# Designs tried in a protein design chat: VH-VL binders against Rho GTPase-activating protein 19 (ARHGAP19). Part 23

Target 1, 207 residues: Rho GTPase-activating protein 19 (ARHGAP19), of Gallus gallus (Chicken) (q5f3g0r98to304)
Amino acid sequence: MSLKRKEKGVVFGSPLTEEGIAQVSQLIEYLHKNLRAEGLFRVPGNSIRQQILKDALNSGTDIDLDSGEFHSNDVATLLKMFLGELPEPLLTHKHFHAHLKIADLTLFDEKGNKTSTPDKERQIEALQLLFLILPAPNRSLLKLLLDLLYQTAKKQDKNKMSAHNLALMFAPHILWPRNVTANDLQENITKLNNGVTFMIKHSQKLF
Short names: E, the ipSAE of ESMFold2; O, the ipSAE of OpenDDE; V2, 0.75 times the mean of E and O plus 0.25 times the DockQ between their complexes.

## First folded at step 12 (VH-VL; framework fv_zagotenemab)

Design r1 (from t1 with light chain K35D; at its last look DockQ between E and O 0.52; V2 from the best seeds 0.56)
Fold by ESMFold2, look of step 12:
Structure r1 (fold): chain C 207 residues (1-207), chain A 118 residues (1-118), chain B 112 residues (1-112)
Amino acid sequence: as target 1 above (207 residues)
Amino acid sequence: EVQLVQSGAEVKKPGESLKISCKGSGYSFTSYWIEWVRQMPGKGLEWMGRIYPDDSDTKYEKNFKGQVTISADKSISTAYLQWSSLKASDTAMYYCARQEWDYYFDYWGQGTLVTVSS
Amino acid sequence: EIVLTQSPGTLSLSPGERATLSCRSSQSLLHSEGDTYLHWYQQKPGQAPRLLIYEVSNRFSGIPDRFSGSGSGTDFTLTISRLEPEDFAVYYCMQGTHYPLTFGGGTKVEIK
């Protein structure tokens, strides 16, 4: 028999809870006030400042993000790390293949042949239904995240981050298969990125 | 359903001020650009400028910059087009329209006819 | 500023006929990122414009499939395969690739 040591990482690396969302919401609220930062979500933050923030969130310590001590890149990087360190992706393993199929919903021409034109209305409807069956914490955080990324993309003339660029940065942190390999990621990455781009651009219609 | 409802027709004299409105409903007003378009009698469409109501970021076509003011009050989901001193040449129909992405206008207001005559 | 030249100015046709409307741009409308922001609107007398086609060839939601768009670079076409009585209106192209946004002069499709 062996004594079990106490666990660490009460927010990071833990299953998503309403408490965890409340802690991470501080980051999201700050980022909404800093959407004009060039390269937001692409440029990494300072590792020392990030560790300070991570420790504060894990301990429940109040941090004044508006103090000027931290930069928007520190907060942006930490949000991505939180999402990627979840035990299960925000969009869940169960829905991985559904997202691939939704990205392939396209219009048909007069001859009845499938085209390459996205069927926007069907994709929106499918995503609305898929989001309704997400666990409540996942749906709540997803709404906050997609609203943030939508508004970031709206400021792209200032921050240089399009919806597509944001999708590249976020897709691997919110959706991956249960038994992922490097080849599987490469094979599906374009569809996943297009799907996340679609979610960002149309987030106002998805909730 | 998405709606843009504009204020009613105006009859004005040269030199008077005017502020016309465009109220959005059925969607998140602050998350879409509001575009203003002029149509002079018997003429085509002219883009005047736009505003993003979330932060009041505005952009003007060069010939309208300084001639009109575009503004918004996001608390009541309303965008405005304003003149400090109207001219007879301002007689036109004025439309507001919504734009989300890629510079196309998916929903339009019904228009506000402005007539400026002595 | 980009000039969009629409032709013909007026197109007189009967219901059931095919309409072909041209929009020519003074410069290429291909954006450096690969998109072409050329759009088509319909305006009936006494009404606001409505969106028909966005980004050259994409039909807006609820627009009948008799409307189609095509073209690239500087030359664009709106086609109405079989005119209905409700299609007699003025049609405008608009570009968003270059600042400022500009409209074409319009093509009036009227009953013969």
Scores: ipSAE 0.612, ipTM 0.818, lowest interface PAE 1.7, mean pLDDT 89
Fold by OpenDDE, look of step 12:
Structure r1 (fold): chain C 207 residues (1-207), chain A 118 residues (1-118), chain B 112 residues (1-112)
Amino acid sequence: as target 1 above (207 residues)
Amino acid sequence: EVQLVQSGAEVKKPGESLKISCKGSGYSFTSYWIEWVRQMPGKGLEWMGRIYPDDSDTKYEKNFKGQVTISADKSISTAYLQWSSLKASDTAMYYCARQEWDYYFDYWGQGTLVTVSS
Amino acid sequence: EIVLTQSPGTLSLSPGERATLSCRSSQSLLHSEGDTYLHWYQQKPGQAPRLLIYEVSNRFSGIPDRFSGSGSGTDFTLTISRLEPEDFAVYYCMQGTHYPLTFGGGTKVEIK
C-alpha cells in the first residue's frame, strides 16, 4: 500500500512516524519506476544529490524526483541511509531472536520431527505472525520496502540484484541490532541474510 | 483465489495468424512472471518463454524466439501468445502459468488447444 | 541446456503401492546461492499440470503428505508412499537453476 506524501517533513535518525513513512514512500514510489539500474542499492549515488534530497525530506520541501535531477542510485542510497539511521531496525530489537530461530524451527515438522530441508510454508507462517506483532509503522514500512525489493529482484536480469544480493545490502539496516559488530553476529550472518532473502522472495504472501 | 483463464480452443489453417490470451486474477498481475509452455499431442512439456507484465520484459527459449510473440496488457491483467503465420507443427496445447519464485510454476491456466490443419 | 532424464518412462502399479520416480540431471542443479531449483508437476489426463513439489522437497499448498521429494545435485526422487486412484497421472520434473528452463520427459504412472 502506497502512502501519500504529507507536508510535514521527516527527520533522519528519529523514530519512525506516519509522516516519516509518507515521506519515504515518495522514494519507494520513485524507485518502483526505476528498477533497471545496474547495481541498484549496491552502487552508491552522488553524495551531493543525496544531501539535497535528505534536506528536502527533513524540511518537508517539495521534491520532484521525476525532474531528471536525481539518479535512481541517489534515491536508493538515501532510502538505505534512512533505514540505517532509524533508532532500531524495522524488525525491532524485540523480535530479533525470534527471527534467528525461525530457520531452525522450520527444520521440524508439525509433529516435531526433524526434516532434511526447511519447511517454507511454516517459515511463511512464522513470519506472518511476527509481522502481525510489529508496531504498525514498522509493519507498514516493512511491507513497502519488501515489495520494492521483491520487484527489484524480479528484474535481476537487468539490475543484477538478486534477492540474495539485496538481502546483503539491507539486512544490516532492517534486521541487525544496533550497536552490535559484525563479529558479534558472525555466526548468524548467513542465517540472517537467508532470512531476509526469504522475506524478499515471499513478500507477497507475508502481509 | 489465484486463477489463470485462457482463451478457447482454436482451429486454424497454415499461414493464418493467431493470438491467444491468458488472464490472471486473484493476485497482483504485475508482480509475477507469466510463463508459456507448449505440449504437443502425446508429448511432454516445453518451456517457450516468459513475460513480466509490469514492463513487458520478455524472454524466449531459443527455438521459439522469432517464431512466436509474447506480450501483455497489464491494464486488463492479460498475457498473450501470438503467431504471425501458423504451421501444422504448431498444433499443440498451450499453457500459461504463473512463476511464483525460483522458476516453479504454482498456478496454471487450463490450456488452449491450437489445431492447425489444411 | 540441461537434460532431465526421468525413469522409468512408465510405472505400472496398483492402488496402495509405493511409487518411486527418478529425475536425473545432466548437470548439478545446485544454484550458486545455495538453492536447488528442481520441481515436480502432476498432469492428469485432459488437465493442466499442477505443482506438487518445489525446490526438491517442499510440498505445495494442498498437496497430500503421501507425496514427497528428495535428492541433491543431479539425482532427484519423487515418492508416492501409497498410491491413490487419483494419483495415476504423468509426472514431470523441471529445473530452473540453468537457462533455459527444461522439463523431464515425464513418467506415466498407470494402473496395473
Scores: ipSAE 0.533, ipTM 0.843, lowest interface PAE 1.3, mean pLDDT 92
ESMFold2 (binder alone), look of step 12: mean pLDDT 93; pTM 0.937

Design r2 (from t1 with light chain S32D; at its last look DockQ between E and O 0.74; V2 from the best seeds 0.67)
Fold by OpenDDE, look of step 12:
Structure r2 (fold): chain C 207 residues (1-207), chain A 118 residues (1-118), chain B 112 residues (1-112)
Amino acid sequence: as target 1 above (207 residues)
Amino acid sequence: EVQLVQSGAEVKKPGESLKISCKGSGYSFTSYWIEWVRQMPGKGLEWMGRIYPDDSDTKYEKNFKGQVTISADKSISTAYLQWSSLKASDTAMYYCARQEWDYYFDYWGQGTLVTVSS
Amino acid sequence: EIVLTQSPGTLSLSPGERATLSCRSSQSLLHDEGKTYLHWYQQKPGQAPRLLIYEVSNRFSGIPDRFSGSGSGTDFTLTISRLEPEDFAVYYCMQGTHYPLTFGGGTKVEIK
């Protein structure tokens, strides 16, 4: 009787692991099939159903997301919750300032003066490099997440979730430092949201 | 290199059906909208509609809704514009274009001239 | 639908001159997200349109610096600082802020 090694459950609030990513990937895969829900990632799901899912993920219990028992909003909210409960944002604390600098990259004029036009190419390149130095689990999940958000935003006419809207929902979880002061955050909130928006829009080029 | 290549010029009679094509290459075809634009002879540009090839989500300008069908075959990176019954007034140049975000069309096909005459 | 009015209809100039093209919208093109989706295209005779400027003032890749865009709200301008022979074409503005997407009527820049 080959003891099916109980796939180690995901532990919400614990550091990101490969096993955890595997479990969360189920949620992401499900969402890829269900992107049309209005207000996806904005509209909260049912707390009871979310708890059921959370418990199942934590225990490593097999979840049938296609059973009809769960709604896209449940799964979406749970994914956000998972990201929010990570000890540090998905992009880590270490690279927070780098992301702020990337957001400020602009084109130079012929005289070498800084312009107000964003340098998208340099931003992409900088992000590519930055993502290469992320922890492997973080990078893997980031790729999955940004792909999901990219596809979600592509369906914005249906789900009403633009890349910008999605950035508003996810930036606190994936980019904001956990112990940032309100003042520091307020000063940079627009930049951070724009940064995440940029990541979503250009996600297909970043990995 | 990103390219959109459209099918060749068509000469048709009123009442005939037509399907023209736009093939994308050099990029992820399923990640970009394909936009269709009409330009009647000596006239300006008119947005007709769009398709997202990944799931064939379509949107039409109201005057073109029901008049044409936009479709795509993502397996061959091709979008289509078709008429069930052509009219003389359908005589025009038809362009496909790529759109990723923010509703600007960054790459265009070379256009397909459709001539409908009795 | 948003109506984009381009003026003048025809602009006759010589190489080396400055061209100023106007595009006026019937409503503000400022989107709720803070972006203005007004774009400019160039179409040469017998060719497909090509993107020149996106989001009011950003030059698309490969577009010479003699092309510039400006404006806000309902009034937009495309400027060609010094016309080159290859710049004689029809220019269209387009808005993507509101559905349906709409184009201006175009301005023909012709050689004097």
Scores: ipSAE 0.581, ipTM 0.842, lowest interface PAE 1.2, mean pLDDT 93
Fold by ESMFold2, look of step 12:
Structure r2 (fold): chain C 207 residues (1-207), chain A 118 residues (1-118), chain B 112 residues (1-112)
Amino acid sequence: as target 1 above (207 residues)
Amino acid sequence: EVQLVQSGAEVKKPGESLKISCKGSGYSFTSYWIEWVRQMPGKGLEWMGRIYPDDSDTKYEKNFKGQVTISADKSISTAYLQWSSLKASDTAMYYCARQEWDYYFDYWGQGTLVTVSS
Amino acid sequence: EIVLTQSPGTLSLSPGERATLSCRSSQSLLHDEGKTYLHWYQQKPGQAPRLLIYEVSNRFSGIPDRFSGSGSGTDFTLTISRLEPEDFAVYYCMQGTHYPLTFGGGTKVEIK
């Protein structure tokens, strides 16, 4: 006698799995159809609808996101929550300081002094290399995420979300140090935000 | 090699229609806004409007809205500026330029001279 | 609409001299994101404009070090430290902080 059960697993708060990426991909696909929502990723969704979605994703229950029962802000908030609840940041602890250093790469003037102008070519090259050495599931999800944020930023005339605004919303959910202190975050927040802004703007060149 | 190649000079009469083109090559055409800029003879530069070719989202400067139509055909990497009824005051050089981020125009077309006279 | 006022209208100088071009905005160009979208273009006779400086002070790729930009808020400057023969042209500032995008009236740098 065979007894078949609906597959269930904890998606939130657990290391990335194939099932977790598949579940999050549903959210990303939905959001690609809703890029014109004003304040997307900034305006929080409804906490009750968010919990319904979270429970369904954890249980493997099918959800029709296009049914009209959920607002794009519910889905957007849940995506941020999923990323921030990973045991390790999507960009990994190991590379936290590398990202800070990359964000500081600027051109030098003819006197050899550092300028404020970003060295785009070297930043792209460095990020390409860092992304290649990410664990495969991290790299796959990062590609999906950055493409979503790139497309969101390109619609900023409608949704009011620039690449910078999106970086402010996402940086703390994808990159943090192993031992977070208030001083570490304060001292590095501008570099982190600039680095994620750059990733969003140039995502099509990073993979 | 990034290039924006515009259609050739036009000599027209008032009341005629006209559609001029701007073809992008050497880059991902749908990833950049295309901006249109007018320069009247002996005058400075005027922003007319823009289009995002991926979804044809447009924005017009108020004095050009309703006077011209900005469009794009992403399948052939081409943006267009068109008039349904030209006026003598439309005599000018028209440039297209591309913009990726931060509102600066990094590459410009060579310009299309439009002359409207009776 | 933001008016950019460039001065002087014409700047007559010899090669080797320092050129200082002013662009003043009717309103602050500091965007809420903390960026200032003020850009400089060069236009030679019969040619399209070309980008020199973006975001106040960032030299575009391939632009010689003799070109520099500075300023903040409403007051901006393009400086050419030592004029070369190829630098005699019209220079335009442009702002992208507020729609509609607007250009200054231009400063013509000509051979004395």
Scores: ipSAE 0.719, ipTM 0.859, lowest interface PAE 0.9, mean pLDDT 90
ESMFold2 (binder alone), look of step 12: mean pLDDT 93; pTM 0.940

Design r3 (from t1 with light chain H98E; at its last fold request DockQ between E and O 0.55; V2 from the best seeds 0.74)
Fold by ESMFold2, look of step 12:
Structure r3 (fold): chain C 207 residues (1-207), chain A 118 residues (1-118), chain B 112 residues (1-112)
Amino acid sequence: as target 1 above (207 residues)
Amino acid sequence: EVQLVQSGAEVKKPGESLKISCKGSGYSFTSYWIEWVRQMPGKGLEWMGRIYPDDSDTKYEKNFKGQVTISADKSISTAYLQWSSLKASDTAMYYCARQEWDYYFDYWGQGTLVTVSS
Amino acid sequence: EIVLTQSPGTLSLSPGERATLSCRSSQSLLHSEGKTYLHWYQQKPGQAPRLLIYEVSNRFSGIPDRFSGSGSGTDFTLTISRLEPEDFAVYYCMQGTEYPLTFGGGTKVEIK
């Protein structure tokens, strides 16, 4: 007789599902109402409160995030943790090198020489295509995430989080290679951060 | 085609109120700050302030704060610059411009000449 | 607030000549995130300003390659390699590194 192992419905550390997106959407909705917190996504939250939230989300227990029990930094840290604990990065392993190439697209001058000026139109077009071939759950969550980070960056005067700062905080949680050397990481980290910065700044045009 | 179209020239007397407009088209109006710039006759450019139309967040240069009001109506893609009581020293050309990121103004309105005289 | 000083105030040149316009900042325009928010605009008589160069050296869309920007820290230059008749205008630098946003006083490029 073949008895399948019974597993708990766990949101963290599991492949992305529609139910997982629904749970994470609650965090994102709360954060949209709390964008003025200084150092949002940079300043860590309280580990005890974070564990309470994590356990509740994994069990499907209802939590009122607006109750005042939790700080915005708790919720922000949990969002990053959820993304980083996915079995595969939100942007997928398959597209890692595509993101590096997109970040390197620049304009050419009238003599045909490559400049240092980003080719915004080509980068937008390439990202639009890349996002269309993501699995549907990944694309849906990515839109919610980039919209949140876009709005956070637009309130930089209050929260002190530029699009660049947000990219530094989020890039390692949404895009990583299956195999990387110290040299490859050093050579690529700036391009990855610039690519995520671009996604945040132009998110309204990518979907 | 991105356009910022400002309301027409105004001739006013001291003490009168005025609200001039800047209508954006051909782009996502709520994705860009609207920046206001004054140019007094024969003078250079002065930044006055800005608004983010999505949530009406504003910022003013210190000498314009309390002297003008910057507002927006995102439902009609329009930003406004308003005086409750004009002074002769308000005589100038007023430009709106848009800014998405990195603090450069890529497109400008044609300007609104405001003349305040007795 | 950051003061931008442009020199010369007026530059009298003939078509075909090279124009070099200076913008000097009262403090470094390098932002903590590693970008320098120094921008250049052209204003012809009776017209609104138009963007030429953003972030020191990036030419805006549709701007001819005879316009170039350079510099770092506190010293910046706009160069017009070969003046055309349509280039006689007032040129302003602007900084976005700190609020309030500020403009230089302008350099008028006029026909000698």
Scores: ipSAE 0.706, ipTM 0.852, lowest interface PAE 1.0, mean pLDDT 90
Fold by OpenDDE, fold request of step 14:
Structure r3 (fold): chain C 207 residues (1-207), chain A 118 residues (1-118), chain B 112 residues (1-112)
Amino acid sequence: as target 1 above (207 residues)
Amino acid sequence: EVQLVQSGAEVKKPGESLKISCKGSGYSFTSYWIEWVRQMPGKGLEWMGRIYPDDSDTKYEKNFKGQVTISADKSISTAYLQWSSLKASDTAMYYCARQEWDYYFDYWGQGTLVTVSS
Amino acid sequence: EIVLTQSPGTLSLSPGERATLSCRSSQSLLHSEGKTYLHWYQQKPGQAPRLLIYEVSNRFSGIPDRFSGSGSGTDFTLTISRLEPEDFAVYYCMQGTEYPLTFGGGTKVEIK
């Protein structure tokens, strides 16, 4: 889904807006065409090229990503940077505790018996509901991002990035509260990462 | 309903070429890997390789690499397994199966029996 | 490659009895991602395999409750609590922790 840029302005470090999403969408579109790079989203890009792209996005300057000047790792790293610089995680601070409980709440079968693994269908349903109560810009960007990560994971034979690997990279930006460390989250880190892994794998059913 | 339907039984001679098919229906064909599994007569299951139909990316088990070719036509939701030159040792049942995530095969084709004899 | 050894090769039982099938791996099947990709399939005579259990202990959709999976590391078990006539078949374990994907040799559950 291609979004048209409406307004030029600084997007990095600012609250998420439709205009900001439109600017970032060009990165997502580019990445959809360039998912084969080994270690995509893990391997850092060139800092100089990233800065050029960042400046262009902030100013609303048109950049030709297909010119050959930029590498997929530049664009991928910049996308992560954008998400990381948002004032709050993509799923917001408001729903953090709900996401932590999803795995526990879905550890039951249809008969009400406790299971060893969360019920996939119930987990999907829970996430669908949580996504419906997100701010519109957050939900829109989340859909775009999860679709991208889904496609990236489906190309894991080439890029070596599984859904889990991608979740490790993006969970801090998508779900972790700001100003918390890994030590603060402790055992919850695994739950959060697994949650994001699940979101990636089942992204096609969540919206 | 999710279904994988394979082509019919084949009787061939050594040296002949063969291409068998696996057609998926009832799901998004391009979003799942198609896995190929060999079962020799009276023997167990052997993983041969897989293809992702969206971009036709393939992975082979080492013993099957160069011996067979896995391909797909996503426009008709069909995967293929082919030999350029059959051997008697290729006599087996061949199954295609669907894999979404986590490396389990949730749906299987009915199998294609390939008999290679002089 | 990871070698899966199933035992016994043949299990002769009567309907109503409990069946316990073993699958042992040459190395741990715990993946670095924290999951164990050990799966169980059933193959009846003249039919394609069907998925029973995925990731050690999860029943696939439509699989009866009498089927259960357990285990960790290198030792895994498929249990049929009470054999039904339709349960007499060959059972295979499979690992997806490492490439190449590999199957066990199978256990044939036959009627006594």
Scores: ipSAE 0.909, ipTM 0.951, lowest interface PAE 0.5, mean pLDDT 95
ESMFold2 (binder alone), look of step 12: mean pLDDT 93; pTM 0.947
OpenDDE, look of step 12: ipSAE 0.715; ipTM 0.874
ESMFold2, look of step 13: ipSAE 0.677; ipTM 0.837
ESMFold2 (binder alone), look of step 13: mean pLDDT 93; pTM 0.943
OpenDDE, look of step 13: ipSAE 0.619; ipTM 0.848
ESMFold2, fold request of step 14: ipSAE 0.692, 0.690, 0.675; ipTM 0.854, 0.852, 0.843
ESMFold2 (binder alone), fold request of step 14: mean pLDDT 93, 93, 93; pTM 0.945, 0.946, 0.946
OpenDDE, fold request of step 14: ipSAE 0.890, 0.901; ipTM 0.940, 0.948

